# Designs tried in a protein design chat: VHH binders against CLA biosynthesis isomerase (cla-dc). Part 35

Target 1, 281 residues: CLA biosynthesis isomerase (cla-dc), of Lactiplantibacillus plantarum (Lactobacillus plantarum) (p0dx41)
Amino acid sequence: MASFIASDQDVKNFLTAPSMNDQEGIGFAYATDEAVLKALIPAPLKLMAPVVCGYVVHMGKPTFSAPYLEESLFALVSYKDKMMGAYPINLLLHGPGAESGVIAGREGAGIPKKLADDIELRRNDNSATATVERHGKTLLNVSWTAGELNDPSIMKQFAGQLALGKEAEMNSFFYKYDIDQHEDGTNHFSNVQLVATQLRSLADQVEPGNLSIQLESTDDDPFGELKVLKPLGAAWFHFDTSVMFNTLKLDEVDAATTMPKLLTGRYDRSFFNPKAATYII
Short names: E, the ipSAE of ESMFold2; O, the ipSAE of OpenDDE; V2, 0.75 times the mean of E and O plus 0.25 times the DockQ between their complexes.

## First folded at step 22 (VHH; framework vhh_vobarilizumab_d1)

Design q4 (from p5 with E54G; at its last look DockQ between E and O 0.20; V2 from the best seeds 0.00; counts 0 for: placed apart)
Fold by OpenDDE, look of step 22:
Structure q4 (fold): chain B 281 residues (1-281), chain A 125 residues (1-125)
Amino acid sequence: as target 1 above (281 residues)
Amino acid sequence: EVQLVESGGGLVQPGGSLRLSCAASGFTFSSHYMAWYRQAPGKGRELVATISRGGSTSYADSVKGRFTISRDNAKNTLYLQMNSLRPEDTAVYYCARGDTFYIRYSGDYEYFDYWGQGTLVTVSS
């Protein structure tokens, strides 16, 4: 029987080993302006390459939600020159499981997730397309055509993460923070912390190909800031399993210098200015 | 030419089981997600079940727990196992090819571009 009271077992099982299983879609990479990308990376993370990576995937069997589609743009970064991984700049979700996905990510791991208006992922034999829409604008249009990469040299950067048939571990870096309200009604951010989520994934399909990509911006989603200088490549891929098995607390960081880089990925401009909520869906 | 050919339909008693098959040809079956539709007499066509390339499945509420969609990519064949059949399941069942992961808020997938000729399933005592 449905209840507002969770059982003890429910509490115990809360987001246990959240897994994003049966993922399939388009992964891609393109060259961008190094200075711009570098500026988006919060300290103490360091940019490894002037490359934006991303994906549009169907999450077929999440353990924490119904199926949903997800888009992400991320950079390759290092922590103290020892840990390497992804720094997601944004994630957008769409579908029945999108709400749960957004909530789990944000509250669980500080993941910058928002809801898209629409995400489409299409495949027809040896070609695929994906579109991401939010606030009445197509922010991302990406296509994959099976065959050769635009630039084969990009494989050197990804070869370790897409090993077929082997479990691969990867780090994703996020920032968690608290929001505290003052007596005057204003809010400030505190306890800003860099964390690394550790994922174990099993890829059973990787199909390299040619990338075509277009980005557009809104005030809420400035995708165009990460301009495409050169498409590098794309792949259709499938993950049987992808489990978030651990989260490491790495560093506390300065709120004043960090938060400006975090807000856009998490909030619309209406959070900063109520008058900004002027779009029509 | 894209072809979808359904088979396995017939007359069955309430509570009985039936397994439908759809033979696909003329396209790369493994590259497409697939679906079953049905159309009852005097009613519109409705989505019954979908299956992704990787095996992710979705079902209409009316058949959830009773029907199972599956695929064999090596055989280019889509299946629908129907258990605990009811008179209201009586319909022509159609196999459909899809090319878009367009997920509705209801959980349904949309955008299928080819259908078979259908196979009749009649559930009657």
Scores: ipSAE 0.298, ipTM 0.672, lowest interface PAE 1.4, mean pLDDT 91
Fold by ESMFold2, look of step 22:
Structure q4 (fold): chain B 281 residues (1-281), chain A 125 residues (1-125)
Amino acid sequence: as target 1 above (281 residues)
Amino acid sequence: EVQLVESGGGLVQPGGSLRLSCAASGFTFSSHYMAWYRQAPGKGRELVATISRGGSTSYADSVKGRFTISRDNAKNTLYLQMNSLRPEDTAVYYCARGDTFYIRYSGDYEYFDYWGQGTLVTVSS
């Protein structure tokens, strides 16, 4: 019979490094407004290019949950010109493992995860599409067609992240924080800290191609702020394994200048704007 | 040229069994989602069962526990084992081809681009 009390072995298993095995789907990149994207990046991270990268993938065999689908949009950033990597602006999850994935990511590294209402990922021969729906809108509609990239100049950076048969390491940057309550019942942020997770991934399938992408906004998920000025390319890929093998605590940062850039990826607007209305179907 | 050819239909008594086959050619059968549909007289087509590339299956509520979809990738053949047949199962049964990859945890799979000619199943006492 199950118990609320975990065994010593259960605790040991819980502490095992998480892996996102059997990950498959569409990855993409597009050019966007540099000033808009730069404004979303909290210090001390610096934007490296006016490019939004993203994906819609199936996490087929995660070690921490049942399978789920995941979307992300992220920027390419540098920390003090010595570490480069991804700064995810959002992640939306859907499927039987999605709740566990949100909890694990939020608690483990402050990852900006929310639940989508629906995600679809499909492929027929040499073309694929994905959609992400939340709160009455299709926030993201992306298509890949095998063949030439929209802009071949992005090949060098795609090849570095999706090289076949070689392990690639990538940093992902997040901000963690505490929410503490005063005696009068009001809340404040404390211990706001820049963190980097380090992933080791092995791609065994990469098929480059053309990107078509459309974004929309709701009050809770303003994806359209990251305008598509020019599609650069997409790929269908499969990662055999992707292991989060390290987490680094990098800097403590100012709450007043940082938290405005963190809240919308983690909370809906009804949480902090009493005039907002969110329709949940 | 994509071809889907159903066979195995016929007349059967209530409670009986039939096994439908769909011979596929003109494409890489093992890479595609496949499905069975049926159309009863005077009704629209109804999804009966689906099977993914990896063998994951789904069924309409009306056939769960009685019908089994399967595939033999070496023979390029899709099957539907129909047990405990009822008069309401009387229909023309169609084989359908879907995507090469599909994941969605809600809603029915609805992306079929090629259909066979159908095979008639009649259940009467």
Scores: ipSAE 0.473, ipTM 0.822, lowest interface PAE 1.4, mean pLDDT 89
ESMFold2 (binder alone), look of step 22: mean pLDDT 82; pTM 0.836
ESMFold2, look of step 23: ipSAE 0.411; ipTM 0.791
ESMFold2 (binder alone), look of step 23: mean pLDDT 82; pTM 0.834
OpenDDE, look of step 23: ipSAE 0.186; ipTM 0.620

Design q5 (from p5 with Y109L; at its last look DockQ between E and O 0.66; V2 from the best seeds 0.00; counts 0 for: pae E 9.6 > 2)
Fold by OpenDDE, look of step 22:
Structure q5 (fold): chain B 281 residues (1-281), chain A 125 residues (1-125)
Amino acid sequence: as target 1 above (281 residues)
Amino acid sequence: EVQLVESGGGLVQPGGSLRLSCAASGFTFSSHYMAWYRQAPGKGRELVATISREGSTSYADSVKGRFTISRDNAKNTLYLQMNSLRPEDTAVYYCARGDTFYIRYSGDLEYFDYWGQGTLVTVSS
């Protein structure tokens, strides 16, 4: 029987080894303006290359939710020149499990997740397309055509994560923070922390190909800020398993310098300006 | 070359049954989403039924409970069993090839890239 009271066992099982299994979709990379991308990366993370990576995937068997679609744009970064990984700039989710995915990610690891209005992912033989829509605009349109990469040199950057039949570990860097309200009703951010979430994934399908990509912006989702200078490549891929097995606390960081870079990925303008709540869906 | 060839159409009385077949060639049939469409005289083409690679099916409301879409991957053949036929079912029925992968939770957009020549089904007393 459904209850507002969780059992002790439920509490113990809360987000235990959350896994995003049966992932399938398009991964891609393109060259962008280095200065712009660098500016989006919070300290102490360092940009490794002027490349934006991303994906649009279907999460077919998540352990924490119903299935959902997810889009992400992320940079490749390093922490203290020792740890390398992804810094997701944004994630948009859509589908039955999207709410759970957003909640789990944001509360669990400070992942910048929002809900999309629509995500479509389709493949027909040797071509695939994905579109992401939010607030009445197609923010992302990506196409994959099986064959050669736009730039074969990009394979070096994906080496290891997409190794077929081998488990690969990947770090994803996120920032967690607290929101505290003052007596006057204003809020401030505190306890801003850089964390690294460690993922173990098993790719069982990787098909490289040519990338075509278009980005558009809204005030709430400025995808176009990460301008496409050169498509580098795409792949159709499938992860059988992908488990978040650990989250490391790395550093506490300055809220004043960090939060400006975090807000847009997590909140719409209406959070900053109550008058900015009008949009067309 | 991708080919879809429908067969099994004909004249039947109301309440009768027909089984349509669509022979597929020139592509990996088992990998594709497939569908039946129909077009009645003077009307637009409408979706009748769909079937996924895994065999998941969907039906238009107008045919639900009466029509059954199925596939035999070994024979590269799509079927439409039509029972309890009605005069309003009179149409040219088309087989259509869909995507190998498709996920969308919002809206009913479906994409098909190849169609057969169609087979005529006439339901009349």
Scores: ipSAE 0.665, ipTM 0.853, lowest interface PAE 0.5, mean pLDDT 94
Fold by ESMFold2, look of step 22:
Structure q5 (fold): chain B 281 residues (1-281), chain A 125 residues (1-125)
Amino acid sequence: as target 1 above (281 residues)
Amino acid sequence: EVQLVESGGGLVQPGGSLRLSCAASGFTFSSHYMAWYRQAPGKGRELVATISREGSTSYADSVKGRFTISRDNAKNTLYLQMNSLRPEDTAVYYCARGDTFYIRYSGDLEYFDYWGQGTLVTVSS
């Protein structure tokens, strides 16, 4: 088995579609400043609501790596008023499979993945907590308590996305791009495009409840820009299966207008400022 | 009210077998990690075996291959099958309830928030 040269069968196996089975954890939603959130959404996507959704989950049986923990914050968006879904602003990964998960997501669909320094997810009876730490701060501290949502008026939206025992299709939108070096060694963005990944997921556990959430910023991860104006609700959930069954190329987009909104979810300040450094051991 | 009631302890000769039971009530048994601990006279409590809600097990090196932890979620009961018993297995054995879910890849720590009163196992000839 040990070789730098992969077999033809290894290459064939590499090309199969990924699955992220056995996902479990906290999902949540909160209201935020509409103008701030709208400014983060690159054209041609349009913001559908001044709501940040997110999760902290354990990816128990991914087909491309060992298990890992994942955090995400995402907006609800539409493409051309017909195709709706999530636009993830960030994903932070931690655990034995995290490095592979970052590589797979970045290269496959341009997913804005970075490594967290630590993620904790725990549940005891009817309550759960999660924390996400990176570069000296707890960026996200979230709790769920089973029971009534903070704002019961959103219950239909929760139930519609997580119908038990029935497969649901979900869209996630990402912007892919290439970084090419010019002959003088400088970098150039090319092939900036909007894509959608389509997931088919089967939820076999959804327990709605009350959300408590705090966000914090570092220079590298400005989570606090997405201020919590009002917690809306949370749920503990389990997806038995979650299969990426399709990827659609939707549009080519302008690099100058788009790239400023993509970089911070994918790179730290050291890429932008040679006087910025962070050392974590 | 959470209750854990151990049973099945007693006097056994070396090389013998014993099965401990722990009847659980007052919580959703199937959702919790469970464990057996033991405490020999004059010593602290020692972890013996754990079982996750999915049925994954772990064992202390001193009992591996001789003891088997299991659970019956329909009966809300935790078991410890003890074979090839030795005098050093003499202890009070405790059933313990853990968290429903806990994953942290740095600083991992197992948490148990409720214990029973224990059942005495004595191995002597």
Scores: ipSAE 0.011, ipTM 0.451, lowest interface PAE 9.6, mean pLDDT 87
ESMFold2 (binder alone), look of step 22: mean pLDDT 82; pTM 0.831

Design q6 (from p5 with G107K; at its last look DockQ between E and O 0.82; V2 from the best seeds 0.57)
Fold by OpenDDE, look of step 22:
Formats: sequence, structure tokens, C-alpha cells
Structure q6 (fold): chain B 281 residues (1-281), chain A 125 residues (1-125)
Amino acid sequence: as target 1 above (281 residues)
Amino acid sequence: EVQLVESGGGLVQPGGSLRLSCAASGFTFSSHYMAWYRQAPGKGRELVATISREGSTSYADSVKGRFTISRDNAKNTLYLQMNSLRPEDTAVYYCARGDTFYIRYSKDYEYFDYWGQGTLVTVSS
């Protein structure tokens, strides 16, 4: 029977080993302006390469939600030259499980997730396409054609993560923070913390290919800021399992210097300016 | 070359049955979504039924319970069993090839890229 009261068992099971199973779609990488990308990376993370990575995937069997589509753009970064991983700049979700995915990610791990208006993912034989729409604009258009990568050298960066039939671990870096309201109604950010989520994934399908990609911007989603200088490659891939098995608290960081880099990935401009509107419904 | 060839159409009385077949060639049939469409005289083409690679089916409301879409991957053939036919079912029926993978939640989208020549089904007393 449906109830607003969760059972004790429910509480115990809350987001237990959240997994994005049956994940399938397009992964891609392209070269971008190094200075621009570096500027987006919060300290103490360090950019490893002037490359933007991303994906558009269908989460077919998440353990915490109904199925949904997800887009992400992320950088490859290091933490204290010891830990390497992804720094997601943005994530957009769409579909029945999107709300749950956004909530779980944001509250659970500080993941910069928002809802897309629409995401489409298609494959037809040896070609695939994906589009991401938000606020009336196609922000991302990506295509994969089976075959050779645009630049085969990019494989060096992904070789460990896309090993077929082997479990691979990956770190994803996020920032968590608190929002505190003052008596005058203003808000401030506190307890800004860098965390690393650890993922264990099993890829059972990886098909490399040629990448074509277009990015567009809105005020709320400035995808175009990460301009495409050179497509490097794409792959159609499938993860049978992808489990978030641990989250490490790494560092507390300065709110004033960090939050400017975090807000856009998490909030629309209306959060900063009540008069801001990107489109009229 | 991708080819879809429909057969099995004809004249039937109301309440009758027909089985349409679509012979597919020139592509990996088992990997594709497949569909039946129909176009009645003076009307637009409408989706009748779909079947996934795994055999999951969907039907237009107008044919639900009466029509059955199926596939034989070994024979590269798509079928449409039509029972309890009605005059309003009169149309040219088309076989269509869909994508190998397709996910979209927000909008109806035409995701079929190849069509057969069609086969005429006439339901008349």
C-alpha cells in the first residue's frame, strides 16, 4: 500500500549500491580550447588533457529509478596527481526515470544534473545519432559511424575504461555543498566539498567509430563554450553493470572560488535572476 | 540493397481474416525494429503495429485485439495476422524497417527508413 511513510527497511535500503545497469549509447571525445576547459575545472582538480569527453546513453536498468536517457560532458582530471578520473561539467536527463536520477545524483553525490526537454538516441546498423534538447534548442547533436576513430591516439585515454569483459573502476569527481539562508532572505553556500565517486563497470560491447558533433548554447546551457576544435572519436558501447560502490570525501574547498564554476551545471539562470527566462512556453 | 516485399493482401468479407507477410532482404533483419503501416484511400499513412528485436509488440488502438504482428528471424519475414477485419481496415499495408536501437520518450517520431511497395487489403461485403 502506498504511503508517505517509509518503512525502516526502506530507510536502510536508501540508494543502496546505486547502479546504472544496461547502459547503452554513444561515447565520444573531442579536442577543445585548453584555456577555456581549464577555467571550468575547480581546484584542486587538474586538467589532464584539452579534451572533452561525453556520452549520450540509455540507462535501461537503473536500480534507483525507471529507465532514462542521460547526456554528459566531462573532462579528464587528476586529484593530487594520485587519482585520475572524470569531472562532469554537466549532465542532462530525460525520460521516466530522469527525475529520480537527477534527485539521486544531486542529493546523493553532488552531481550536476538537470532535466532535458528531450533526448533522442538512435542506432541504425553501423550509424547512430543522439540529440539533446533543452529550452527550445538542440544543445548537442552527435553521430557515430562504425569504423575508425577520427584520431586513433585517443584510444590511449580510454583503453582502461573500455576493456571488454573486464571490470573497470573509474573515479568521478563532484562537489557537494550546503545552501544556507540568512535572515534577510539571501542565501550562501557552505561546506563545499570535493568528493570522488567510485564506479565499477563492465563493458560487454564497444564499437569504435567516427565522430561528428555539434554544440549549441543557451544561457542556461552554454555547451558551445566547449567548442569543438577537433573530433577525436566515438564509440557505441554497452555496460552490463555500472555500480557506484563508494564515495570518498577528499577536500573541503573555498566556496567563493568554487561555486562560480558549479552553478551553471546545476541551476538555470532564473536561480540567479528571477527575471531571467530562456524561452516562453 | 534493402528490400521489403509485402504479400498476402486481397479481398475479404467483414469478419474475415488475412495474414500478411513481408520478406526482408539486404540487411540484418533480426537486428531491426519492424512495423506495419497502412494507408486508406484519402487518408494519411498510419502506424498499425510494431515489433522490437526481442519480440515486444505494440498496436494501434484501432487494431488492438484483432491484429498480431510477429516475426521469423530465421526466415527474415515479418507477419501481420489480421482477424475480425472491418471495412475501415481497407488500406494498402506497408512493411517498414526501423532502427536497430531507438529511445525517445517525449515525442512521436517516425523512425522507420525503408518501406515496401505495399499490399492492398480490401474488406467489403
Scores: ipSAE 0.521, ipTM 0.781, lowest interface PAE 0.5, mean pLDDT 93
Fold by ESMFold2, look of step 22:
Structure q6 (fold): chain B 281 residues (1-281), chain A 125 residues (1-125)
Amino acid sequence: as target 1 above (281 residues)
Amino acid sequence: EVQLVESGGGLVQPGGSLRLSCAASGFTFSSHYMAWYRQAPGKGRELVATISREGSTSYADSVKGRFTISRDNAKNTLYLQMNSLRPEDTAVYYCARGDTFYIRYSKDYEYFDYWGQGTLVTVSS
């Protein structure tokens, strides 16, 4: 019977590790302005390369929701020169499972997830295209064509991350925080901390190729700040499974220097400007 | 060369049944979305049914419960079983090929790049 009170068994099942099984789509990388990208990376993370990576994928069989589509743009970073991984700047989700995906990611690890208005992912033969739309613009338009990368030199740097048939572990870094209210009704940030989620993924399809990519901005999603200076390459891939098996608490960080870099990926302008609640479609 | 060849059309009485076949060649049939379209006199082409490479199906409201799309990937053949036929089902029926991958939750799937010559179905008298 449905109830607002969950059973003890439901609570135990809720705590099971999430998995994003049957994940398929386009992954890509491009060079961007180093100073701009570095400024977006909160301490103590350090930027490893002036490269934005990203993807548009279908999460076909997630364990926590119906299927959904997901976009992300992320930087490659290190923590104290000992842990390397992705720092996602944004994630946009669309589809029947998207709401659950946003809730789970926000609560579990402070993941910068919002809902897109629409995402399309399609492939025919040796070419594929994806688009991501939000608030009146196509924020991201990517194409992959099977064949040679735009800059083949990147394969040396990334070859081990997507080896076929071999399980790979990856770190993703996020910042969590609380919002507490003072006695006078105003809010403040507390418990601002760096965390890392750890994924174990098995790629069974990787088809490298040429990248074409365009970005646009809205006031809510300034994707164009991450300028495409040079497309580096793309791939069509499939992960049979991708399991988030661990989350590490790494550091407590200063709210004043950190929070300005976290808000845009998590909130729209309506949080900052009362007049921004009106949208044009 | 991609080829789609429909067969199984003809004249049938209201309430009758027909089974359409579409023989596919020149591509990897099992990897593509496939569909049946129809074009009735005085109307544009209407999507009748689709089937994904994994066998997931969809139907136009006007044919739900009466028509069944299926595929035999070993024989490179698409089928449409049409039962309880009505005069309004009179049309030329086309087999169509779609993409090897497509997800977009906001729109029905409508991307088809090859059609056969069609087979006429007439439901009268």
Scores: ipSAE 0.455, ipTM 0.817, lowest interface PAE 1.8, mean pLDDT 89
ESMFold2 (binder alone), look of step 22: mean pLDDT 81; pTM 0.820

## First folded at step 23 (VHH; framework vhh_vobarilizumab_d1)

Design r1 (from q4 with G54S; at its last look DockQ between E and O 0.17; V2 from the best seeds 0.00; counts 0 for: pae O 2.4 > 2, placed apart)
Fold by ESMFold2, look of step 23:
Structure r1 (fold): chain B 281 residues (1-281), chain A 125 residues (1-125)
Amino acid sequence: as target 1 above (281 residues)
Amino acid sequence: EVQLVESGGGLVQPGGSLRLSCAASGFTFSSHYMAWYRQAPGKGRELVATISRSGSTSYADSVKGRFTISRDNAKNTLYLQMNSLRPEDTAVYYCARGDTFYIRYSGDYEYFDYWGQGTLVTVSS
């Protein structure tokens, strides 16, 4: 019987580690302006390459929600030159599980998730396309065609992370924080910390190919700041399993210097400018 | 060469039933999204029903509850079972091939790249 009160078993199930099983779509990489990308990376993370990686995928069997589509753009970074991984700049979600995915990611690890207005992912034989739309524009239009990469020299850098039939581990770095309210109704940030989530993923399909990619900006989603200087390559992939098996607290960080680099991936202009609260969509 | 060949059309009285078939060749039928379309005289093509690789179906409101789309992957054949036929169902019915993967939660699936020659269904007394 439905109730506002969860059972003890419900609470136990809620605490189960999340998995993003049956994940399929387009992954890609392109070169961008190093100074621009470096400026987006909060200390103490360091940019490892002037490359933006990203994906548009269907999360077919997430353990925390109904299925949904997800876009991400991320940088390759290190922590103290010893831990390396992804620093996601944004994630946009759409579909029946998207609301739950945003809540879970934001609350669980401070993941910079927002809802897209629409995402389309399609493949016919050896070519695929994806589009991501928000607030009146197509922010991302990406295509993959099976075959030769735009720059074949990058295969060595990425091959180990996507080896077929072999589990690969990857770090993803996020900044968590609290928002507390003062008695006068104003807010402040507290407990701003760098965390790493560790994923173990099993790829059973990886088909490299040629990337075509276009980015656009809106005031809320300035994707065009990450200019495409050179497309490097794309792949169609499927992960049978992808499990968040560990989370590490790495550092406490300064709110004043960190939060300016976090807000736009998590909030729209209406949060920053009282006059921007009204949209025509 | 991709080929889609419809059959099973004909003249039928209102309230009757008809089963259409579409024989597919020149591609891996089991991997594709498939559909039936129809075109009444002087009208544009109208999507009737779709079926995914996994067997998930959708129907136009005008045929829901009366028509059933199905597929037999071993025989490379798409079917449309049409029951409780009405005069407004009179049209040429076309088999269409779609993508091997498609997800979009808003909007209808409309990406078809190959079409058959059609089979005429006439519903009249």
Scores: ipSAE 0.466, ipTM 0.817, lowest interface PAE 1.8, mean pLDDT 89
Fold by OpenDDE, look of step 23:
Formats: C-alpha cells, structure tokens, sequence
Structure r1 (fold): chain B 281 residues (1-281), chain A 125 residues (1-125)
C-alpha cells in the first residue's frame, strides 16, 4: 500500500548499485579546441586529449527509474596521473524516467544533469540520427552511418571501453558540494569534493561508423563552445549492463575556483540572474 | 515492402503451450528491435515483450516467467514461446518492428512503426 513513509528496508535499498541496463544509441568523438576544453576542466583533473566525447542513448532498463533518453558531453581526464576516466560536462535527460534520473544523479552522485525539452534517437538500417532540444533550440544534431570512422586512430582511445563481450570498468569524475544560505539571503557553496564513480559495463554490440555532428548554443546550454574542429568517429553501441558499483572520495577542492566551472551543467542562468528566464519555447 | 506475418496461433487448454512465429521481410531484420503485442477482446493493445538487436529482452509483468521472446536473424524470424497459458492470455498477438526511440513530452513512448496482421490465441477449457 502506498505510503509517504518509507520502510526501513526501503531506506537500506535506496539507490543500491544503480544500473543503466539495455543502453543503446550513438557514441561519438570529435576534436575540439584544446585551450577551450582545458579551461572547462576543474582542478585537479587533467585533460588527456583535445577530444570531446559524447553519446545519445536510450536507457531501456534502468534499475532506478522508468526508461529515458540521455545525452552527455564529456572529456577524457586523469587524476594524479593514476586514474583515468570521463569528466562529464553536461547531461540532458528526457522521458518518463528522466526526472528520477536527474534526481538520482544530482543528489546521489553530483552528476551535472538537467532536463531536456526533447531528445530523439532514430535508426534505420545502417544509419542513425539523434537530436537534443532545450529552450526551443536544437543543441545537438548527430548522425551515424555504418562503416569507416572519420579517423581510425580514435579507436586506440576507446578500445578498452568498447571491447565486445568483455566487462570494462571506467571512472567518471564528478564534483559534489553543499549550498548554504546566509542571513543576508545569499547562498554559498562549501565542501566541494571531487569523487570518482566506478562503472562496470558490458558492451555486446559496437558498430563503428562515420560521424556527422552539429552543435548550437543557448545561454543556458553553450554546446557551441565546444566547437567541432574535426569529427573523429561514431558508433552505434549497446550495453547490456552498466552498473555504478562504487564511489571514491578523492579530494576536497577550493570552491571559489571550482564552482564557476560546475554551475552551467547544473543550473540555468536564471539561478544567478532573475532576468535571464525570458525565453519562449 | 515491409512485411510481418504472424503464425502459430490457435486453441489451447489452460496450462498449455504455444509458440508463435513472425516472418519478417522487406527490411534488414537484424538491424531492428522487435516486439510482441496483444489485444484482447474489448481491450486495448498492450506490449507483451521486446527484444533488442543484440538480444536483450523485456517482458510485461503479466507474462514474465511464462513467455520468452527470441529471434533468429539468419531466418528473419521472431518467436514467442508461451508456456503456462491462462484464459486471460486470449488475444490477437501482433508482431511489431521498432527502431525509433523518442519520448513525447506528453509521456508517450514511441518504439515501433510496423505491425503484422496478427494471430489469434485462444486459451479455453
């Protein structure tokens, strides 16, 4: 019977080993301006390559929500030259499970997630397209055509993660923080912490192909800042399982230097400018 | 032309088993998600089971543990093994092709674009 009171068992089971199962869609990579991308990476993370990676996928069987679509742009980074992984710059979600996905990600793991107005992913035989819309703008348009990569050299960077039929572990780096309101009404960020979420994934399908990608910007979602200098490649892929099985607390970092790089992925401009919420969808 | 032709339906007693087949033609079968739907008399069409291109499966709660969806890409054929059949399983069963992943703002989930004509399954003593 439905109740506002969760059982003790429910509390114990809260968001246990969240898994994005039956994940399918387009993964891609393109070369971008190194200086621009580096500037987006918070310390102490270090950019590994001037490449933006991303995906648009259907989450068919998440363990924590209904199905949803998700877009992400991320960089490849290292921590103390020992840990390598992804630094997501943004994530947008759409669909019945999107609210749960956003909440779980933001509150649970410090993931920069927002809701999209619309995400569409379509495949027809040997080609696929995806679009992401927010605030009346198509921010991302990506296409995959089965065949050769734009640049075959990019495979060296992804060979470990997309090995067919083998479990692969990867790190995703996120920053968690607290918000405190002072007596004067201002809000302050504190306890900013770098964490590494560990994922174990099983890819059972990977189809490489040619990438075409277009990015556009709004004030709230400046996708265009990560300019496409050269498409490198795309793949249609399927993960049977992708489980977040652990999160490591790595470092506490300076709020003043870190937060400027974190806000856009999490908040619209209206959060820091009341007049900024003047758009028509 | 895209064609989906269901077969294997018929009359079966409660507790019995049936195996449905769907012959696909006119498209690259292996490149598509596939599904089984059913429509009982006086009721709306409901999703029964789905299978991804790679073979990942999903089932409605009402058939979980009893039904198995599978595919043979070499034969361009989709299957539905139905065990422990119940009277409430009586319906016209439809094969569906899917490769469109979009969710409308209204909450509607669109997955499939072509359907067969269906095959009747009747479970009765």
Amino acid sequence: as target 1 above (281 residues)
Amino acid sequence: EVQLVESGGGLVQPGGSLRLSCAASGFTFSSHYMAWYRQAPGKGRELVATISRSGSTSYADSVKGRFTISRDNAKNTLYLQMNSLRPEDTAVYYCARGDTFYIRYSGDYEYFDYWGQGTLVTVSS
Scores: ipSAE 0.080, ipTM 0.573, lowest interface PAE 2.4, mean pLDDT 91
ESMFold2 (binder alone), look of step 23: mean pLDDT 82; pTM 0.829

